# Designs tried in a protein design chat: VHH binders against q9vm92r272to629. Part 26

Target 1, 358 residues: q9vm92r272to629
Amino acid sequence: LEERMAFIEDYQQTQARSLLLYVREHQPAELISENGTIFSTTLDFALGKVKKMVRHAEHYSLDDARIKPPTPAEIVENQTFMVQSTDVLKSNAKFKVSEKVMAEYARLAGLYLDQIESLRPDYRWDGSRNLWILKPGYQSRGIGIVIRSSLDDILQWTSNNQNKKYIVQKYIERPLLIYRTKFDIRQYMLLTITDTKVSIWTYRDCYLRFSSQEFTMDDLRESIHLTNNSVQKRYKNKTNRDSRLPKNNMWSLDQFKNYLRIMGAPDGSWSKTYNGFKQNLVAVVMASLDETELLQNAFELYGCDFMLDEHYNPILIEINSTPDLSPSTEITARICPMVLKDCIRVVVDLPKNPTAAT
Below, E stands for the ipSAE of ESMFold2; O stands for the ipSAE of OpenDDE; V2 stands for 0.75 times the mean of E and O plus 0.25 times the DockQ between their complexes.

## First folded at step 3 (VHH)

Design p1 (framework vhh_7w1s_2)
Fold by ESMFold2-Fast, scan of step 3:
Structure p1 (fold): chain B 358 residues (1-358), chain A 123 residues (1-123)
Amino acid sequence: as target 1 above (358 residues)
Amino acid sequence: QLQLVESGGGLVQAGGSMRLSCAASGFTFSYAMGWHRQAPGKQRELVAKISGGSTAYDDSVKGRFTISRDNTKNTVYLQMNSLKVEDTAVYYCAADTPWEVLYSYTPQDYDYWGQGTQVTVSS
């Protein structure tokens, strides 16, 4: 119940941000009509919601951390906002305000979005569609994953599929694309435990996985949106897909570095990306560690999945404690056996280096 | 444990050639292997590195030195041609792991180094 209430609140906050993003990305004249059916109160509600989020993020330790059930008046206001904002975002409904008034709302939207995005950098990955990804808690390899945008659909889906214990996560709507195609990056992480002391390692090699079709938000099919090779190998690559993309839907790190060079990415883009992987992984591991649960003299190999934003900042999607190490392509046939062998070396024969400088 | 044993150093005249060998024992994994050198009164510097099919060289030795690896013998070689007096240094073999430490309770350098071999180039 608590998780359901938390999700509903997150969905409603995301809807408010989605409306403000939509307003920010359009010219005021495009958003208004003399026959408009949406009034300024819808924008006032969205701004108020985001302003509360900014205050909460700035003063977390001073705010009540518990989610309170909404009052009857708040339920009505939320329902009205959801209906009106959905009409704007999905049906292109227009506001009945002057262009000058709309321009002021656009300015305020930009201001409040900048404020919340500075406090919550992960919000920069969101678009205006309020999409969520639903994953079955037991299944791996992309099986049973669906993408939904409607609160009612999401709640009904999870209710009708209780036996699968679905996990609900915000979908990343603005990932970096390569040749108009979605990809993720598989990065391996090793956690070693020696006498209850923890060490965290990242593998110096990684690989990219591509969708079989060009990216579009107009079609939510798994062949476009789920980059997992077990999903993508079931689909033939579309004929209109860029021919520079691999037929096996994977690139090595060297191929990605070559792409960055050819596309004129800023010098150090890969170093920035990899440094970001390292920062994300340390933060997540440190947040999740419980010393009383640590096994003595153990190791665990993780497959970590990242997307990138337009500035080559990494977005951590998932950490898999049982990564698939099967040779599914020429790239995985090379890298996966090496990862396993190198894990054993780190655990069994930790190297010592005499200081070279001092 | 991985151990690196260097051989092939010594005295050579300017313009001559020398081959250094570094045999890795206990080596069963794909390491990046390299040669570093330290001249008297100078800091240790990278000379050449081999990782998979890729090689890299310091500008001062490019075209004169060649690094190669015999995977069957787990041995890396540094072929040094057209030696100069300025090449006089202790040469060290090194092996890197493919894993980069992000966090460790016990700080340490996760590289292996050989004992070093002296190369002296006389005029």
Scores: ipSAE 0.388, ipTM 0.679, lowest interface PAE 0.8, mean pLDDT 80

Design p2 (framework vhh_7w1s_2)
Fold by ESMFold2-Fast, scan of step 3:
Structure p2 (fold): chain B 358 residues (1-358), chain A 123 residues (1-123)
Amino acid sequence: as target 1 above (358 residues)
Amino acid sequence: QLQLVESGGGLVQAGGSMRLSCAASGFTFSYAMGWHRQAPGKQRELVAKISGGSTAYDDSVKGRFTISRDNTKNTVYLQMNSLKVEDTAVYYCAATGSWELVYSGTPQDYDYWGQGTQVTVSS
């Protein structure tokens, strides 16, 4: 119930940001019409919503973060906003304001978006479509994953699939693309617990997995949007796909570094990305561990999946506790056995030889 | 402690061949290794590297240089063919550990460097 209320609030906040992103990304003259059906109050609502998000993020209060039931007036305002903003975003409805007034709203939209994005850097990955990805928490390898944009569809889908415990997360609409194609990065992590002490290790090598088709938001097919190798193996690479991409849909880290050099990426882009992987994984592990788990001496290998934004910041999308280590390509045939072999050195050899991990 | 020892440098004339070796001692753990070079007045640059089964080369040496590894001795080799005067430099061996400890202690840099070996190519 509380999860449902929290999701509805997140969806509505995302809708407000989606409208402001749309306004920022279009020329004022393109957004207006003498016969426009959308009024400035819709923009005022979106700006007010984002301003409240900025205030909330600045204060970091747990009590203030609690979802409070909306008042009847707030329910009406939210419903009106959802209808009006959806007409703009989905049906190309126009605002009935002057070009000068629209230009001022575009300026304010940029200002407020910059403010919230400085406090919530993850928001830079969002586009204007308010898309969500629904994944079964107890099924793996891309099976049962769907993308939805409608609040009602999402709520109905999760209700109809309660036996599968779905995970609902915001779809990343603005990932970094390579030759117009979506990819993710498999990064291995090793967690060890010994005498109530936690150690987190990252593997220095990784690999990229490509979609079989060019990226487009006009088509939400899994062959475009799901980079998991088990999904992509079901599809042939399309003829319009850039020929510089590998036929087996994987790149080694070295091939990615070479790409960064050729494309003129800033010096240190990979170091920035890898440091971000480490920071994200430490934060997630420390947030998820409890005292009971620390009482058991253990080690566990994880496969972590990342996308990147245009500034080479990592976006963690999934942590898999049962990673696929099969030799599915030349790259995985090389990396996966070495990950396992080197993992044994950390777990077995490190307690007896301090240099085993180097 | 981990040590990287280069060997095989020296003087060779243009068009000749030379093989450099780098042996890791004080540590028998698996790791990535590579060769870098620094010419007078230039920054140190990557020449070739090997990690797992993958190799990477700088464009200036592709087709002329080959990096290889002895799987049992933690030793990497750089076979240099069709040497040019512009290949003259001090060649450095480098190694990194495969798993990096990122939490539970002070962050550490596992990158190790040899002392370098001079390669001089005469006209």
Scores: ipSAE 0.384, ipTM 0.701, lowest interface PAE 0.6, mean pLDDT 79

Design p3 (framework vhh_7w1s_2)
Fold by ESMFold2-Fast, scan of step 3:
Structure p3 (fold): chain B 358 residues (1-358), chain A 123 residues (1-123)
Amino acid sequence: as target 1 above (358 residues)
Amino acid sequence: QLQLVESGGGLVQAGGSMRLSCAASGFTFSYAMGWHRQAPGKQRELVAKISGGSTAYDDSVKGRFTISRDNTKNTVYLQMNSLKVEDTAVYYCAAHTPWEVLWSYLPQDYDYWGQGTQVTVSS
């Protein structure tokens, strides 16, 4: 119940930010019409919502962060806002205001978005589509993953599929693209536990996985948006896809580093990315350990999936506790057997014979 | 699986130059590589390290030694210039394990080591 209310609030906050992003990114004249059906009260609502988010983010440690049920008046205001803002974002509805008034709203939208994005850097990865990715709670190698934009569709989907215990996450709408194509990076992580002492390891090698088609937000097909190899191997690469991308839809780390040099990325971009992987993984593991009772002398191998933003900052999208280690391409045929062999050294040999470690 | 084969070393006069080579097999160039040395009666110390495009040097060799890597040959070099008698030591090539420790209560640094090569600098 509380989880449902928290999600609805998050969705509504994201809708407000989406509307302001849309207003900021378009010319005022393109947003207005003499026959417009959307009024300034819709923009006032969005600005008010984001302003409250800014105040909450600034004073989180002193404020009650718990979500309360909305009053009947608040329900009506939210419903009106959702209808009006959706008409703008999905049906290109126009505002019935002057160009001068619209320009002022665009200025305020930019100001408030800059403020919240300064406090919540993760919000810079969002676009104006308010898209969410729904994943079944059980590992299924991409089967059953869907992308939805409607609150009602999301709530109905999770209600109709309660047996699968879906996880709902914000979709990353502004990832870094390579040759106009979506990718993610598979990074292996190893956890070892001895006498309740945890050691966290990352594998020094990784690989990239490409979608079979050029990226577009106009089409939500899995062949464009889900970079898992188990999904992508079902599809043929499209003719509009850049010919410099590999036919097997994977790049080695070395090929990615070469791409960075060719494209003139700043020196240290990969080091920045990898340091970000390390920071994200340590943070996630430490957060989970605060709530989890540790087993004696245990280990777990994880496949961690990252996307990048335009500044080469990593975005952790998934941790897979049963990673596919099959030789599906020349790259995985090389990396996966080495990962397994190297795990044996760390997990089995070294804890039993510490003198072998140096 | 990873093997390190060192070459070079020998006798050289003070002020001279020498290049050490370390050929690695069974690993990718994303691994960190380094040169360590051990002089008689002293502990083994790091002299140079290369990780991707970044290099690091001990203060005693800065400006005199250069570490470099040939990714096509999977070989790491240590170019030693303006050699001093104090540089006399057994030089070891090392590769760090593919698994990098991010957080641990264990003090271990897991390395693959070459057999070592003697460098003797005479006056």
Scores: ipSAE 0.315, ipTM 0.641, lowest interface PAE 1.2, mean pLDDT 80

Design q1 (framework vhh_8fcz_2)
Fold by ESMFold2-Fast, scan of step 3:
Structure q1 (fold): chain B 358 residues (1-358), chain A 126 residues (1-126)
Amino acid sequence: as target 1 above (358 residues)
Amino acid sequence: QVQLVESGGGLVQPGGSLRLSCAASGFTFSSYAMNWVRQPPGKGLEWVSGISGSGGSTTYADSVEGRFTIIRDNDKKMVYLQMTSLKTEDTAVYYCAADTPWEVLYSYTPQDYDYEGQGTQVTVSS
């Protein structure tokens, strides 16, 4: 139940940010009309909500109080805001304010969004659609991942599927695209455990997986939005997809590095990305070690899925404890056997950091 | 099992030259960067030089830059260190070391990294 209340609060906060993102990304003249049905109070509410988020984020390192159920007044205010903001975002409703007033709201929206995004870098991945991805807590058959935008639809879906213990996560609406197509990066991580030592390793090689068709937010089909090979292999590549993308829907790391060079990406973009993988993986593993039941003197191989933002910052999507090591393409036929072979060598490899004499 | 065998050391006078060799086995040699490290008498290990798996990039410690050259032959699974203008300060046991494709991000008990290779002794003295 507390999870439900936390989600509702997250959804409402995301709606406020979505409205401000929409205002920031449109010209003031496009947002207003003499016959507009939305008033400045809707913008005031969104700004106030984000300002509260900024204050909370600045103090998140302190003891966080549990979320409280909303008061009746707060319920009414949130309901009014949800209706009005949804009319703007989904029905192109216009504000009944002057162009100068709207320009000032756009300026404030930019200011408050910059503030919250500096404190919550993950918010830079959000667009104005307020989309959520719903995943079964355990996926024995690989089906059941859905994308939803409506609060009521999300709550009804989770209620109707309680036995599957769905996890609700914000959908990444602004991933880096390659030739207008969504991709993720499969990065391997190894956890080794001995009687006195726990070590976290990343594999220096990785590969990219592409969707079978061009990215669009106007269609939430899994063939567009879920880059897993088990999903994508069921779909034919669409004719409107860029011909420079591979027909087998995978790129090697070298092909990605070549793409970065051709596109004029800043020097060090890959190094930045890979360092970000390392930081994300150490943080997640260290946070989870106290909850994880580990076998002593064992190797645990994980497949880690990343997307990138427009600045080549990595976004960790998922860690898979049973990664697919099948040779599904020429790329996986090369890399997967090497990963398995190299896992065996970790304990027998000559150390780079030898112990000095006492 | 990874095995590295160093050779080519010996006694040389200051200003002289030596070429060290390292024969590698037990792994896909071209997939690993190779390094030379040394341990002077009574001191800790110091990194000397590195070469990428392809041989496309090399790096050197400031103390040896311009005097030493690292080379690899992937067909023969060998890495070499060509040393010129040797100084008494270059006296050390020299070891070669391979970088694995698995990069360690975090580890408890850092003392677990013991290098037990035989090495090759370089003595620069009259």
Scores: ipSAE 0.243, ipTM 0.615, lowest interface PAE 2.1, mean pLDDT 79

Design q2 (framework vhh_8fcz_2)
Fold by ESMFold2-Fast, scan of step 3:
Structure q2 (fold): chain B 358 residues (1-358), chain A 126 residues (1-126)
Amino acid sequence: as target 1 above (358 residues)
Amino acid sequence: QVQLVESGGGLVQPGGSLRLSCAASGFTFSSYAMNWVRQPPGKGLEWVSGISGSGGSTTYADSVEGRFTIIRDNDKKMVYLQMTSLKTEDTAVYYCAKDTPWEVLYSGSTPYFDYEGQGTQVTVSS
């Protein structure tokens, strides 16, 4: 119940940001009509909501963080906003304001979005669709994952599937694409525990996994949106997919580096990406140490999945504690045995090596 | 499979110079960074210097910066440590170490390097 209230608040905040993103990304003249049905109060509401989010993010406190049940007046205001903003975003409804007034709202939208995005960099990955991904809590193999845009659909789905303990998370609407196609990057991480001391390692090699179809937000099919190989191996590549993409739906790191060179990416883009992987993984591991029981001598191999934003910043999607090491393509047939072989060097040799902990 | 053979150590007076050598075999030498690490008597391991696979970048510990130079010869599969202005505190067993495909991000233990030699003893004393 408390989790549902928190989600509803998050969904409504995301709707406000979605409306402001839409306004920022369109010319004022395209947003208005003399016969418009949406009034400036809808924009005032969205700006006010984002302004509160900025204040909360800057000055996190116990009172500001607390989720309280809305008053009857607040319920009505939220319902009115949701109806009107949805009409704009999904039905192309127009504002009944002057072009000059609309231009000022676009300026304020940009200002407030810049402020919240500087405090919440993850918000830069969001589009104006307010899409959410629903994953079963006990499974990580891509089965049972769905994408939903409607609050009512999401709440109904989770209610109808109570026994599966679905995780609801914001869908990343603006990942970096390669030849208009979605991809993720599989990065291996190793944790070793020696005499209760934790060490964190990343494997210097990685690989990319591509969707079988071009990316589009107009179609929410798993063949477009889920890059997991267990999902993608069930699909054939579409004819409209760029022929420069691999038929086996994977690229080596060297192929990606060559792509960056050919596309004229800034020098050091891969180094920036890899440094971001390192920072994200250290942060996640360190945060989990308070909750995890430390074993005296142990190791764990993880498969970590990343997407990138347009600036080559990594977006951590998932950490898999049981990574698939099967030779599913030429690339995995090369990388997976090497990862296992090199893992043995660290795990077996570390306790016996003069450079190991005493 | 990997073999690293260190040589060139010995007894030298303070202010003197020594050149350490490491002969590598069993791997594609130019594809891996190489390091020198040392272990002073009764102390833990200290990283000294590193050189990239191409030789295009080098790094040094603060304690040896300006005094030591790391060099590699990919044709001969050799890495060298040229040591000048030696101090008594440089007394240690020196090991040549191949970089691992696993990059350490955080270590609660001693840094791990892929090495298999017995090292070479450097003693700086008068």
Scores: ipSAE 0.361, ipTM 0.664, lowest interface PAE 0.9, mean pLDDT 80

Design q3 (framework vhh_8fcz_2; at its last look DockQ between E and O 0.46; V2 from the best seeds 0.00; counts 0 for: pae E 3.0 > 2)
Fold by OpenDDE, look of step 4:
Structure q3 (fold): chain B 358 residues (1-358), chain A 126 residues (1-126)
Amino acid sequence: as target 1 above (358 residues)
Amino acid sequence: QVQLVESGGGLVQPGGSLRLSCAASGFTFSSYAMNWVRQPPGKGLEWVSGISGSGGSTTYADSVEGRFTIIRDNDKKMVYLQMTSLKTEDTAVYYCAATGSWELVYSGTPQDYDYEGQGTQVTVSS
């Protein structure tokens, strides 16, 4: 119940940010009408919510469990806001305000969004559709994953599937695309525990996975929005997909680097991305250590999935224990055996010989 | 003791050629990818070229592609960089660096390379 309430709050906050983002990204004249049905109070409410978020982020950890139940009045206000904001975002409802007033709201929206995004950089990846991805707990390979926008749909879905213990995450609405196609990067991580000491290793090689379809937010089908091979192998590549994309829907790191060069990416873009992998993974592991009993003389291999933003910053979307190492493509047929072999070097050879290759 | 010792640097005219050598010892040479990196004056470290442990794969920075060739001899534990059509912008200290497959990122010193030499100066000047 507490988790549900927390999610609802997060959803509503996201809705507020989405509305402000929408306002920021459109010209004031496009947002208003003499016959508009949306009032300025909706914008005031959104600004207020984001302002509270800023204050909270400045003074408290966003993970602070001190979620108070909303008052009846707050519930009504939230409901009204959700309806009106949804009308704007999904039905292109117009505001009944002057252009001058709308311009001021746009300015404020920009200001508050900049503030919250400075404190929470991950919010920059959000779009204006307030989409969420639902993943079954303890399941991998994209099975049972759905994307939803409606709060009611999400709550109903989780309620109907209680046995699967679904995880709800914000869907990244503005990922970096390659030739108009969604992709992620599979990065391997090795954890070793020796003498109560935790070591984190990252593999210097990785590979990219592509969707078989061109990316669009107007169609939320898994063939478009999931990149897992287990999902994509069931679909044929569209004929209108860019011919430069691989038929097997995978790239090696070298192919990606080549792409970066072709695209004129700044020098060091990959280094930036890779460093971001390391930073994110270390942070996540460290955050989990307090909750995990450490086994002595143990190791575990993880498959970590990253998306990229337009600045080649990595976004961690999933960590998989016991990742699929099957040789499903020429890319995985190469890298998976290598990863396994090289794990042995770290776990077995290195302790025996500190100068052994890792 | 792990050692990487670079040699072959020097002063050369634009359009000239140099061959750099790196002698490795103290580790399983064939298990490491070998790299050449360079540091131009007043600039940061720049990756130049890499070769896989077996020597079957080679990669180059765009700035040196077609001009530089990386080769390794696992029996001799040597890696070479043949540089041709040298430009003034190639002026730098060149380092040989070894990389394993896994990078230690926690409970160790983060580093791009597992081992690195002391470098050899390459100066391209008219």
Scores: ipSAE 0.591, ipTM 0.845, lowest interface PAE 0.4, mean pLDDT 91
Fold by ESMFold2, look of step 4:
Structure q3 (fold): chain B 358 residues (1-358), chain A 126 residues (1-126)
Amino acid sequence: as target 1 above (358 residues)
Amino acid sequence: QVQLVESGGGLVQPGGSLRLSCAASGFTFSSYAMNWVRQPPGKGLEWVSGISGSGGSTTYADSVEGRFTIIRDNDKKMVYLQMTSLKTEDTAVYYCAATGSWELVYSGTPQDYDYEGQGTQVTVSS
């Protein structure tokens, strides 16, 4: 229950940020009407919510993050905000204020969003749609994953599937696109455990997986938004899809590097991205090691999925402890056997030259 | 004990040809991509060419493309650089270097190459 209340608070905070992002993204004249049904108090609430989040983040990690039940007045205020903000975001409802007043709210929205985004850089990946991805807690490989925007729909979905444990994560609304198409990057990680230390290895090769259709936030279908090959192989590519995209929906790393060169990306863009993969994976592993009993003289292979933002910064999506290494394309037919073979060779080379392979 | 030993350098006239060799020992050679890197007099290191562990993929710097060929023999644990149409700008110490398929991330010492040789001098002059 505490998990459920924590999610509801996260959702409401995200709704406030989503409303402010929406205001920042539009011209003030587009947001108002003489017959508008949305009051400025909805904006005041969103600004207040974000201001509270800024103050909480500025306390570093010294805050007591205890859940305090809302008062009846707070419940009504939250409900009113959720209804009105949803009308704006989902139904294009208009504010009943002057253009000058709306422009002032847009300035404040930008200011408060800049403040919270400086403290929480991951918030820069959010859009105005308050989308969440629901994943089954079992090993599904993309099966049963859905994207939802409605709080009530999300809560009802989890209640209807009580025998299944779901993970609810914020959906990345601003991913980097290649030729208007969503993709992710499969990166392999190896943990090796010797008598004296844990070593973290990242594979120097990887591959990209594309959706079969152009990206749009107006349609939440899996064929657009779930780039897993197990999902995408069930779909035919749309005939109007950019011809430069691969028909098998995969690129090698060399193909991606060539794309970066053609698009004029700065020298070293891949090195920056790969360094980001390494940093993200080290951080996650180190956080997990404090909580886990280590099996001595062992190794574990993981499949790690990343997206990129518009600045080529990596976004870690998930780490799979049982990656499927079955070849599904010419690219995976090459890489997957090599990953397995190279895992064995790392184990063989470690006792020969443990310090030479630093 | 890992070793990379380059040989085959020397003095050659412009337009001439030369083959560099690199003998590898002490590691699983076929698991490593091999590279040639050069250092011209008074300048920094410049990557020249690379070849995948299997030998199926080769890459070249723009300055040497079409003139140099990288070759490997996994049975003999050798990598070669066949240089033709040599220019005075190719004068450098040439190094052989190895890069594994896995990068060790959690040791606090990032490396561009896992193993490097001592180098062989190539001089192109009239």
Scores: ipSAE 0.154, ipTM 0.592, lowest interface PAE 3.0, mean pLDDT 80
Fold by ESMFold2-Fast, scan of step 3:
Structure q3 (fold): chain B 358 residues (1-358), chain A 126 residues (1-126)
Amino acid sequence: as target 1 above (358 residues)
Amino acid sequence: QVQLVESGGGLVQPGGSLRLSCAASGFTFSSYAMNWVRQPPGKGLEWVSGISGSGGSTTYADSVEGRFTIIRDNDKKMVYLQMTSLKTEDTAVYYCAATGSWELVYSGTPQDYDYEGQGTQVTVSS
């Protein structure tokens, strides 16, 4: 219940930000018409919503951990806003305001978006589509994952699939693309538990996985948006896909570094990315230790999936407790056996001989 | 017996190039990541570059990225550091060091080395 209310609030806040992003990214003349059907009150609502988010992020309510149900008046206002903003974002509806008035709204949109994005850097990954990814609570290798943009569709989907305990997450609309194609990075993590200590290890090698076709937000098919190899190996690469991308849909880390060099990425971009992987994984594991049960004298191998933003900041999208270690490509045929071999050295050899050093 | 033997250092002018070599013996070379670390006069050790056991992954310190390239030849048990556009700030004793493929992150240090060599001097001066 609390989760449902929190999600609805997140969805509505994201819609307000989506509208302002759309306004910021278009010329005022493109957004208006003398016979426009959308009024300035829709923009006022979106600005007010984001302004409240800025105030909350800056000042925090000291004891406000509880979500209050909306009043009937607030429900009506939200419904009206959702209809009007959706008409703009999905049906190209125009505002009935002057160009000068629209330019002022665009300026305010930019100001408030800059403010909230400085306080919530993760919001920079959002676009104007208000898309959500729905994943089964159990690992399915991409099976059962769906992308939805409608609040009603999302609520209906989760209601109809309660037995799978779906996780609802904001879809990353602005990932870094390589040759217009979506990718993720598989990073291995080893968790070891001895007596009273937990140790977190990251594998120094990783690999990239590409979608079989060019990225587009106009088509939400899994072959475009889910980079998991179990999903992508079912699809043929499209003929208009950039020929510089690999036939087997994977790059080694060295190939990615070469790409960064060729594209003129800032020096240290990979070091920044890898340090971000380490920071994200430590944070997630430390947060989980407060609420999870740990078995003594155990080790667990995880496959961690990251995307990058345009500044090479990592975005953790999934941690898999049963990673696929099969040799599906030349890259995985090389990396996966070494990962397993090196795990044995850490778990078995280091406790017996501190100089074993893996 | 584990040995790491560095060579290829010398005197070079700013903007010049040098290639350092490290010959490894006494351990399963391909199972260890290899690193170059340096110690400038009067300062502590600074990590420079690393390469995974397979050679499929490389990392560089911000100060050398774009100028240095780390390479390995597992058949010959050799690691190389190709240095270009050398600066006076690159003057240091350079050491070859072996470390594991798994980095301990929670309390991990990039400078946690299992084996290290005797070093080779690089001097960049006019």
Scores: ipSAE 0.382, ipTM 0.666, lowest interface PAE 0.9, mean pLDDT 79
ESMFold2 (binder alone), look of step 4: mean pLDDT 82; pTM 0.844

